VH-VL binders against q9h9l3. Designs and how they scored, part 35

Target 1, 176 residues: q9h9l3
Amino acid sequence: PRKMVAIDCEMVGTGPKGHVSSLARCSIVNYNGDVLYDEYILPPCHIVDYRTRWSGIRKQHMVNATPFKIARGQILKILTGKIVVGHAIHNDFKALQYFHPKSLTRDTSHIPPLNRKADCPENATMSLKHLTKKLLNRDIQVGKSGHSSVEDAQATMELYKLVEVEWEEHLARNPP

## First folded at step 18 (VH-VL)

Design z63
Fold by OpenDDE, fold request of step 20:
Structure z63 (fold): chain C 176 residues (1-176), chain A 124 residues (1-124), chain B 107 residues (1-107)
Amino acid sequence: as target 1 above (176 residues)
Amino acid sequence: QVQLVESGGGVVQPGRSLRLDCKASGFTFSDYEMHWVRQAPGKGLEWVAVIRYDGSSEYYADSVKGRFTISRDNSKNTLFLQMNSLRAEDTAVYYCAKEGYWQSSTFFRYFDYWGQGTLVTVSS
Amino acid sequence: EIVLTQSPATLSLSPGERATLSCRASQSVDDYLAWYQQKPGQAPRLLIYDASNRATGIPARFSGSGSGTDFTLTISSLEPEDFAVYYCQQYDYWPLTFGQGTKVEIK
């Protein structure tokens, strides 16, 4: 349990058309939901689209944001050696330009027993919002002010805890 | 520039099989969820199937479940649709489509790029 | 599944006129709504995503609005090339679903 953390990132659009997803916030929580890390992050490239409706990121958040390279170092220090839980976590790692060992990665968007518990198709990739509502009876990502990566990371951890025993046994029998 | 090119369409009899290919270029194919969408002649659009970025999972519309299989070869930037037990109602132009931008925890499954489509005609 | 109902089925207008297209969802899809344009013999083209964001290369005369269950696509002043079929699509729930389409034709 103390070797497990959950991560969620918010991304903004960079590049000529704003189609490149760049890390702009990262939140990490422990097994109990305590915040270990929560920082706004400054991308190395100019932000074209803050994607505020989803990311919650605004221009003022970037004024004192942690430069990407520094933030990446801080985050990697926390993640190293941990079981990292996330939802569609491959996108978080992509934004971090980081590869975590598959054997230490848990993606709650790709756990069939979790979907089954939520009475959802096992092979359908469900959103964090929908699974959280179905299994935790909790509304997240409400409103139009954007997501809270802390809230999302906490929800992700709580979802995983529902299937942790079963899934860890499955992974032990079927290592990636 | 992003480009999707479908191939493999044709005329087949009911009960037969057909495989469609979609060659992608101009973007990092392996980063994106890919979809098939079809359109019967003179009709609207119908979502058919989706495959995860790494091919680790697929999901299908009820109308094709158990008969169609979506797959991908990321090393070749190619998407596939294996269609078995074809029916007359499967007659349609089949489009491969790319999902929108990627984010954390949320999926944006609108289609920002489409192929030109390939016609599949199922007829006796 | 989420049913998207578009109205009107056909919209007959002249160049220069304002076009207003409606898309109603059977239940809330938040802002997970896209609009497409399709011309005869062509693939659909993305116009609007996330209910109100104009896709790259789309003229400013196209705009999307709405949230939840009621959405609107507006063409402020129709150009000859805008006469086509328009589809809305939700991506909040499985399966992904489209509206039945609105045909914008020349009067």
Scores: ipSAE 0.909, ipTM 0.954, lowest interface PAE 0.6, mean pLDDT 96
Fold by ESMFold2, look of step 19:
Structure z63 (fold): chain C 176 residues (1-176), chain A 124 residues (1-124), chain B 107 residues (1-107)
Amino acid sequence: as target 1 above (176 residues)
Amino acid sequence: QVQLVESGGGVVQPGRSLRLDCKASGFTFSDYEMHWVRQAPGKGLEWVAVIRYDGSSEYYADSVKGRFTISRDNSKNTLFLQMNSLRAEDTAVYYCAKEGYWQSSTFFRYFDYWGQGTLVTVSS
Amino acid sequence: EIVLTQSPATLSLSPGERATLSCRASQSVDDYLAWYQQKPGQAPRLLIYDASNRATGIPARFSGSGSGTDFTLTISSLEPEDFAVYYCQQYDYWPLTFGQGTKVEIK
């Protein structure tokens, strides 16, 4: 359903000494985990550090990558009007230079009931890797070839489903 | 030019309270989770607390939980540490610290910039 | 909580010698490990992040290696300014923890 999607992005280093984070891949999945969008994206400025160990982005991925402005337009069209689920999702929106309505945003890194299910401290910001291991008994982000935004978006949606009923009721009682 | 400047340290008696401030400049403060790290005289480093980029959630080391409160004011680029029920073991230099670069769902919680530190001495 | 054990506690060397510092984690921390240098009366200075990446302004004589549980900081040829205490820090899981430090001192 068009009502809810999950997003994950991968960034590369731009700017002085590669410390600025710029969007280089974005994946969006629907509620069932089917891929709605998965593109490599060319940042509007020079890539200083591909951060491949984490991003999985290599120079060859940029050769035919979609320019940022075009990719942003495509992505925002998919996100508009939907509940968007992510992990530390403010970083994804920051990389997109976009601000999704808070009432339609779900962040699996900041859901106390999800941490409680994992027997983790409720107020700690847990990594996607650790939550998926504890709650889904799955190892993601395996190996040193970098992360997959498709895998991560799918895991994020599955994590949200574990608390969806409780959390949606909480937000209805406590509008953001 | 990233700069972190702590203030508010001093000598206090056990059981009293003290508030530390950290003024940040040279980066987008609201992009980063911020930390306090302390070092007792002649000892190693101990992580104390972290606060989410928007101030909505905080997490503490067990040694200070229930006594210390981390907070931030993003409009003033300022990080705070309210220390209540102080004990002699809280005597330390307190540093505010900035995390490294941000990525989507992965956290890089090393500290690329530190303040100069402010000394808190808890002594009768 | 993840315990980081540094060895040796003290490393007594002369300028020009190679220093090899070890950090062992009680469980895997993947590549989420940093190294810091601290001189008396100063704040720590980041040397290495993500196990092997040199921080901004850090000379090439500093290198980090390892992954998982076993990590090494190498200083290929000690300069007089390198005599200090060195800490490792993991950031894979809460709470964030530091090793107890290795003091590199002049012989």
Scores: ipSAE 0.822, ipTM 0.925, lowest interface PAE 1.2, mean pLDDT 94
Fold by ESMFold2, fold request of step 20:
Structure z63 (fold): chain C 176 residues (1-176), chain A 124 residues (1-124), chain B 107 residues (1-107)
Amino acid sequence: as target 1 above (176 residues)
Amino acid sequence: QVQLVESGGGVVQPGRSLRLDCKASGFTFSDYEMHWVRQAPGKGLEWVAVIRYDGSSEYYADSVKGRFTISRDNSKNTLFLQMNSLRAEDTAVYYCAKEGYWQSSTFFRYFDYWGQGTLVTVSS
Amino acid sequence: EIVLTQSPATLSLSPGERATLSCRASQSVDDYLAWYQQKPGQAPRLLIYDASNRATGIPARFSGSGSGTDFTLTISSLEPEDFAVYYCQQYDYWPLTFGQGTKVEIK
């Protein structure tokens, strides 16, 4: 009965020496991988480091980017009441300055059965890239031009589907 | 400014236990996964253990699995390493280490800040 | 596990010379490669992260290059404070591993 979405964000460096991570792109996909939201987002503070090698964010993307406050409102409207799937999802929520209910949150970086399917140690935090390669036989984040949050959100949803029945049952019997 | 200060090192006999503390300041401790890295005298660096930002999961080098326990108390900004069944080969300087900036879906497990280290000597 | 092999083991040079340090990975680590400097009695200091990015406060004479399996740290003109041990470290896959080090010493 509850709808499920996957989210992925890209951050740029702000604050002293560019060490603070600030939201600059957010993508949300539905269960089938259809894009519900994909926007470049203008942080409220000066960008010190675009982190383009990883974020894919370039100065040109900020020209017409949606201001953070507006984007946050749009994103939270989509997330409210839904099961939200992500990879290291606490970082996405931190960038949004938001806390989603734990009972409605799924983190593919912290699901022991998913690691087990990949023949990885259950407690090791595996990258999205490695899990996707091992379990879906797909290469993501290819090249040096930066990651796509659409691609990453889609991969995250597909990974969750591999363990969805088992993990939803586990959470029902072991509420967070 | 980021600071990591280890303590608890000393001389112990084989088979005994020791606990190391690492006090953190100058950053939001609960935002970061934290590591222990060690260096035996005259040798290179060896990664020992990592703990998830909220303390919910830990992973260890094979050389210490079953003997060492990494933990954290985010309310005290403190990282711990409980070392049980110590062996001569555990003799090393132990460093507390912080990962680089956080990002979504990608982990940057290089260490931008290190403590000064605390020496653990295991000998009869 | 991913083995990092550094060469040479020792590099004996004079101040003002160019130092070239190599790190080879047993399998691709993409750009997930860092370099550290360590002086006696001190903790390691981050020099380079993500293969080629200079860490905060690191002088411009330090540069990193390479991707995949072959990486290089270059010190364009050695200064007296640069005589130290240098380590590479990969963070692409578990366990995290370090090279054995290259000692840069005065000729």
Scores: ipSAE 0.828, ipTM 0.928, lowest interface PAE 1.2, mean pLDDT 94
Fold by ESMFold2, fold request of step 20:
Structure z63 (fold): chain C 176 residues (1-176), chain A 124 residues (1-124), chain B 107 residues (1-107)
Amino acid sequence: as target 1 above (176 residues)
Amino acid sequence: QVQLVESGGGVVQPGRSLRLDCKASGFTFSDYEMHWVRQAPGKGLEWVAVIRYDGSSEYYADSVKGRFTISRDNSKNTLFLQMNSLRAEDTAVYYCAKEGYWQSSTFFRYFDYWGQGTLVTVSS
Amino acid sequence: EIVLTQSPATLSLSPGERATLSCRASQSVDDYLAWYQQKPGQAPRLLIYDASNRATGIPARFSGSGSGTDFTLTISSLEPEDFAVYYCQQYDYWPLTFGQGTKVEIK
């Protein structure tokens, strides 16, 4: 039986006008919500916009941050061969410059049965904050100091567990 | 230089159909969810529809659900709006709109670039 | 559906004056609020995103403030090119919605 992990990342703005999104934090939790990885990551290019209101990333976090190339190697070693759960997970993989096998990828922003449980339209992309409040009765991303990728990864795993049996059977019958 | 160019607008009778196209350039089209937004003459803005970056899912305003279909062809950097069973209240300028920067778990669904719009007039 | 109510409907001011535009949401939208400018015959232009961030190429006289339900767009000293209609837009929850607009016109 394949191991399952959840991932969440925080990005900063790089490139012209800070509009390129670059990885600056990554957190990975196991099925039970225990933290397997949580590192601040130094992008290989100049940070134009820390996006701190959302990312929680500040200049001091970059002082001893793990260089992107090294962090990417560590992260991919953890993800290899596992079912990886995320919310809008294609963005996490894009920030990692990586493509995980579709058959091993689970995206809580795109699971119709999960939306149905939340009494939401099946095809609407719902925020992690709103799904967590509706289905787990928990408030996440509270305050204006930025999001925690550990908190968000843990919430994502708990949301997936609500539909895990149904969705795994669906994917087995409808391989991507 | 981001560019969005709408086409396909015109005058049609109620109950007829029309298809709008939006050609995109100057950004990686397949990285972004794309939207249609409309504005009736002399009125405000109304969001119409969104399509997921890979075309796998769509969501609509209640005013057009069941009548309009949003779609995309990422190989041609083109967004479409198929408008069926048109009504007088669908008369508007239709804009193609691009979301801002992408992020993980946080959605920024404001529109940093707009096309110049294409006018659809539904009259008998 | 989240309703955005803009006030006033019309601001009649002279060049050099300060314009203050209000947008009120029917429920909290956190900081997921944008402002647009629209001139006759043109597409909307993004001014402010995430409640307070100025978009690329927007002059410093434009500023946004507020969070939750109450938001303000301020134009510190009106220029002739600033006479236009201004819209707020929330992107916290579906459907995406716009305010009805505030027209800033020359007195």
Scores: ipSAE 0.798, ipTM 0.920, lowest interface PAE 1.4, mean pLDDT 93

Design z63
Fold by OpenDDE, look of step 18:
Structure z63 (fold): chain C 176 residues (1-176), chain A 124 residues (1-124), chain B 107 residues (1-107)
Amino acid sequence: as target 1 above (176 residues)
Amino acid sequence: QVQLVESGGGVVQPGRSLRLDCKASGFTFSDYEMHWVRQAPGKGLEWVAVIRYDGSSEYYADSVKGRFTISRDNSKNTLFLQMNSLRAEDTAVYYCAKEGYWQSSTFFRYFDYWGQGTLVTVSS
Amino acid sequence: EIVLTQSPATLSLSPGERATLSCRASQSVDDYLAWYQQKPGQAPRLLIYDASNRATGIPARFSGSGSGTDFTLTISSLEPEDFAVYYCQQYDYWPLTFGQGTKVEIK
């Protein structure tokens, strides 16, 4: 089995005026898209803005949410030693207050061959929604009810698989 | 309090080069994409360039591609715009701009904060 | 690129009146649309993001609506300080693009 997982997190707004992005949900899938982890997470600070239209998070989801410190431990245990695939994954790691080794990180928002395949500018960061539509002919993040982090993680993994061979070879020649 | 302060503008002849600086403060500079936006005198706004949070990638408007280079020094909270082969049509006030808040797989590339701008005049 | 067309080019009104500004996109940009206010000699100021969310510190008299291709900025009752140029901007597609602006001037 491949030591590869994909991660997607949803954040809510905390702090003054809700400008601090705090982890409120995390989903992790394996290479085949099977869900390894999917939990609502309770931030340590009061939620000012649920950002529901993007996060999909509502007050009811926080009632039995896993405390951040506990969730972080669970998530890190899963990620340790793995190649972690994500989209704009630096945001997910920041929300987790964790940084995965660069050599074991794959950001699908920053893979020129993937953009090229989608007829997008190679050096521009593209949204997961656009790449998924163009390359997988699938609509994600539809509507205003919020994203599904499971769906997004699965889409991210599927996108990476399209360029995995080429990109891994490139990284082998050009290690970060 | 977020602040962006541009500098380096001035009057130059066509074909010459100029470098603009933008000093950022009041936020975690290295967490955000930074942009340049320009405005010709009496005209509207034109997006110019973007650089990733870590400086690992840049993207440009067609009008400046091959001539302008956006870069950043996160240790100094400074954004740069190297402008080469300047043309009369590059005359504008140049603004550095910060992207909005961040979410996982979604980009919010509106600009919640702007600098005061610095004027670049290209004339013979 | 996405072309944003604002209308009208100029809007002449008196203080206390309602202002309605339009921004039309050449194709759908969902709700990835922002509005800015710019006064003479000043940098633009963010008013609305995600089509309908007021930025921090923006008075309640400003509101944004719309999705897809048609967007509207409304100032319910103009204050003297509201006379300025207003720009819309889409951030769904590269390159990022702005409308040509609407000038709200005093009658």
Scores: ipSAE 0.850, ipTM 0.939, lowest interface PAE 0.7, mean pLDDT 95
Fold by ESMFold2, fold request of step 20:
Structure z63 (fold): chain C 176 residues (1-176), chain A 124 residues (1-124), chain B 107 residues (1-107)
Amino acid sequence: as target 1 above (176 residues)
Amino acid sequence: QVQLVESGGGVVQPGRSLRLDCKASGFTFSDYEMHWVRQAPGKGLEWVAVIRYDGSSEYYADSVKGRFTISRDNSKNTLFLQMNSLRAEDTAVYYCAKEGYWQSSTFFRYFDYWGQGTLVTVSS
Amino acid sequence: EIVLTQSPATLSLSPGERATLSCRASQSVDDYLAWYQQKPGQAPRLLIYDASNRATGIPARFSGSGSGTDFTLTISSLEPEDFAVYYCQQYDYWPLTFGQGTKVEIK
């Protein structure tokens, strides 16, 4: 069977008034939660807003960060041919300037059975923080120093495992 | 320059239907989840509905579930609200609203841009 | 649902005075709180997002503070154009909710 990985990214603000989102960190974990990739990434554009409260990115992290073009190549090599799990994963792919096949993409923000298991509204897009608390009894994204993409990717994989059998069968019967 | 322009408001009898349109420009419409927010005359703000960036799922306030349908056409940069079985308490100015910047796994569901609003009056 | 209670309902102040508006949430919303200004016949305008970040084009006299359940909007020195209704909004959990508003009016 195909290997499965989970991805999470952190973005900084670029472009006019810092409102464009650009990749500044990417973390990838395997099925067991082992870290396969975790790098700070230097955007090709000037950083206007580090968004540190959420991204955890500070100027110090950019000093030796991997240039975007190089990081993208490394990341895409890891993702190719694999089932990729994420939370609001379309944003991760936008930041990577990449399109992953829909048949190999899993988005924990858009899996009604996962919401149902958490006693959450099925069609609402729930935060990773709330799903993780309700279903895994874990507090993630704690404090005001910013989020950890490693922690978030690991939580995302564990959430998917809770519905993996059901959802994979659903997708087999209902191909995207 | 971000612009949101609502249309389709008017006076209707209870039990009838209206459709509201919101034309967006000045940003990549398909990057954002879009919302409707309403305000009854002389009252505060009430969130009504949200639709996913690709149109694949929708969520509604309890006050409108089963009667209202939010939808979008990303090829035309247009957001819609179909309002069926209208009631007097649905009388309000209806705003379309854009979420703030996007980020991975974190949702910033404050509204950095609003349309001008369109008035819907439901009266016998 | 998360209830936001704003106080006071009305602030009567003169230009040049400091305005302090309060918003209290029925449960923690972390920093997922925004403030809006609304003048008669106009759409709301975003002032503050993520509890303390000033939105684009908002004058420095506006500031937001607080986290969790207790939040404050401060206008350091009122200008004539600041007399309006102010709303807080949480976006931590569904449904999205607004406070009932604080009217800032000229004394």
Scores: ipSAE 0.819, ipTM 0.926, lowest interface PAE 1.3, mean pLDDT 94
Fold by OpenDDE, fold request of step 20:
Structure z63 (fold): chain C 176 residues (1-176), chain A 124 residues (1-124), chain B 107 residues (1-107)
Amino acid sequence: as target 1 above (176 residues)
Amino acid sequence: QVQLVESGGGVVQPGRSLRLDCKASGFTFSDYEMHWVRQAPGKGLEWVAVIRYDGSSEYYADSVKGRFTISRDNSKNTLFLQMNSLRAEDTAVYYCAKEGYWQSSTFFRYFDYWGQGTLVTVSS
Amino acid sequence: EIVLTQSPATLSLSPGERATLSCRASQSVDDYLAWYQQKPGQAPRLLIYDASNRATGIPARFSGSGSGTDFTLTISSLEPEDFAVYYCQQYDYWPLTFGQGTKVEIK
């Protein structure tokens, strides 16, 4: 438990057409759901699309946002050596321009036993919102004001706990 | 700059097999889910299959499950659709499609780019 | 599966007129709704994503609105090149599904 954390990031659109996803917020929680990190992050490039409906990011959040390079260092320090749990976590790592060891990564969007528990197709990639509703009977990402990366990270950790024992055993038998 | 180019379509008899290819360029192919969508002549659009960014998982429409296999080679920026046990109702233009932008915990499975499509005709 | 019902099936209008297309979902899909335009012999082209966001390069005369179960695509003033078939698509639930399409034709 002490070596496990959950991460969730919010991205904004950069690049000429705003299609490049750039890190704008990162939240990390421990096994108990306590917040270890939660910062707005300033991308190195101009923001073209805040994607506020989803990200919850607005211009005022960037005024005192932590520069990307600094934030990245802070986040990597927390993640190093940990089992990192996330939902579609490859996107979080991509936004961080960091790749955690596969053996220490847990992606709740790709755990067949979790989908089975939710009566979903095992090979389908399900959204965090849907799995959280089905398995935790909790509504997350409600409204139109954007997501809470803290709430999402906490939900991700709770989902993983539901299948932790059997999944860790599976991974032990089938190392990635 | 983004480009998707399908190939491999043609005329085939029922029960036979056919493989479609889709060559991608202009974006980081390995970052995105890729999809196949088909359209029967004079009909609407039907989603067919999806494959994860790293090829670790696939999901299919019920109409093709057990007969079609979606795969990808990220080193070659190429998406594939192996179609076995083809039926007349599989006759369609097949499009490869790229998912939209990506976020962390949310999937945006609209298609911002499409190939030109390749026609598959299944007839005796 | 989520059933998307588009209306009307066909819409006959003249250039310069306002076009209003409807897409109704069998259950809520939040804002996970896209609109496409397809012309004969061409692949679909993305117009709107996330219910109301205009895709890059799409003219301002195209707009999307709605959430949950009822969505609308509006073309404020039809141009000759806008006569085509329009599809809505939801991406909140598996399997991904499309509406049956609305044909916008010239009167």
Scores: ipSAE 0.891, ipTM 0.948, lowest interface PAE 0.6, mean pLDDT 96
Fold by OpenDDE, look of step 19:
Structure z63 (fold): chain C 176 residues (1-176), chain A 124 residues (1-124), chain B 107 residues (1-107)
Amino acid sequence: as target 1 above (176 residues)
Amino acid sequence: QVQLVESGGGVVQPGRSLRLDCKASGFTFSDYEMHWVRQAPGKGLEWVAVIRYDGSSEYYADSVKGRFTISRDNSKNTLFLQMNSLRAEDTAVYYCAKEGYWQSSTFFRYFDYWGQGTLVTVSS
Amino acid sequence: EIVLTQSPATLSLSPGERATLSCRASQSVDDYLAWYQQKPGQAPRLLIYDASNRATGIPARFSGSGSGTDFTLTISSLEPEDFAVYYCQQYDYWPLTFGQGTKVEIK
């Protein structure tokens, strides 16, 4: 069995009117929730909107932030060969300008058994916040100061672990 | 500029079927969740259906579940709504709508762009 | 489902006056609340998202406030083109739901 990691990223707004989502923080945790990576990342383009309310990113975090290209290399090195768990993870990969093999990707926003366990519609994409509250009885993303990508990655991993056996069996029978 | 253009509306009898199309342009269509929202004449707005960015999942309002099917062709930047077993209460202007933005694990399903709408009239 | 109740149903005002529109949710939706403007024969237009963020191109006279269950859209000084129907919409819970609308009409 391959090692499993969970990833969560935060994005800021760049480009015209800040409508382009650019990676500004990335957190990766192992199966036990230990932090393997957690860095602020400097986008290659000027930041127009820090989106602090949601991202938690402030200007001060960018002062010593790791340049995008360097961070991307570091992150890809960690992810390569791993089963990568995330929530709406396609967005994280998009921000990273990297796409992990589908067979090694687990998206907790699109796992029907997980939603069923939470008494949510199986075919609806649920927020990490709601699933975490319902299944882990934990509040995340509280307040207006922004999200913690470490906290979110940890929650994502814990959620997946709840359905890991069932879902891995499903995927084995139905490879992506 | 972002544009959404609905088509396919018309007058149909109850029990019949109709398919609506929505042609998207001005943005990366395949990156966004797309929605249908309808508005009965002189009434408010009602969310109808959503489809994931890659078409791998869809979810419906109870009022249309089992009768309507939302789908998409990303190669053609087109959103579809197949409406079967139409009822009088389905009479409405149907809008295709684009989701706003996202922040990793958080979904922001407000609609920053709408089509002009296409009228569907179900009448005997 | 989350029920959004808008008030008043109709608001009759004159140009230049301040308009205050209310949207109340049946339970907390945090900041996942948007406001739309709709004029006759037109599609809705996004005004406010995330409760208080003004959408691109929206005049500064429009502002949103609130969190949880109580939200407010304010038009500081009504312009002739502002007379329309306004809807709130929550996107914290499935299904997505709209308020019934507030009509801002000329007095």
Scores: ipSAE 0.862, ipTM 0.941, lowest interface PAE 0.6, mean pLDDT 96

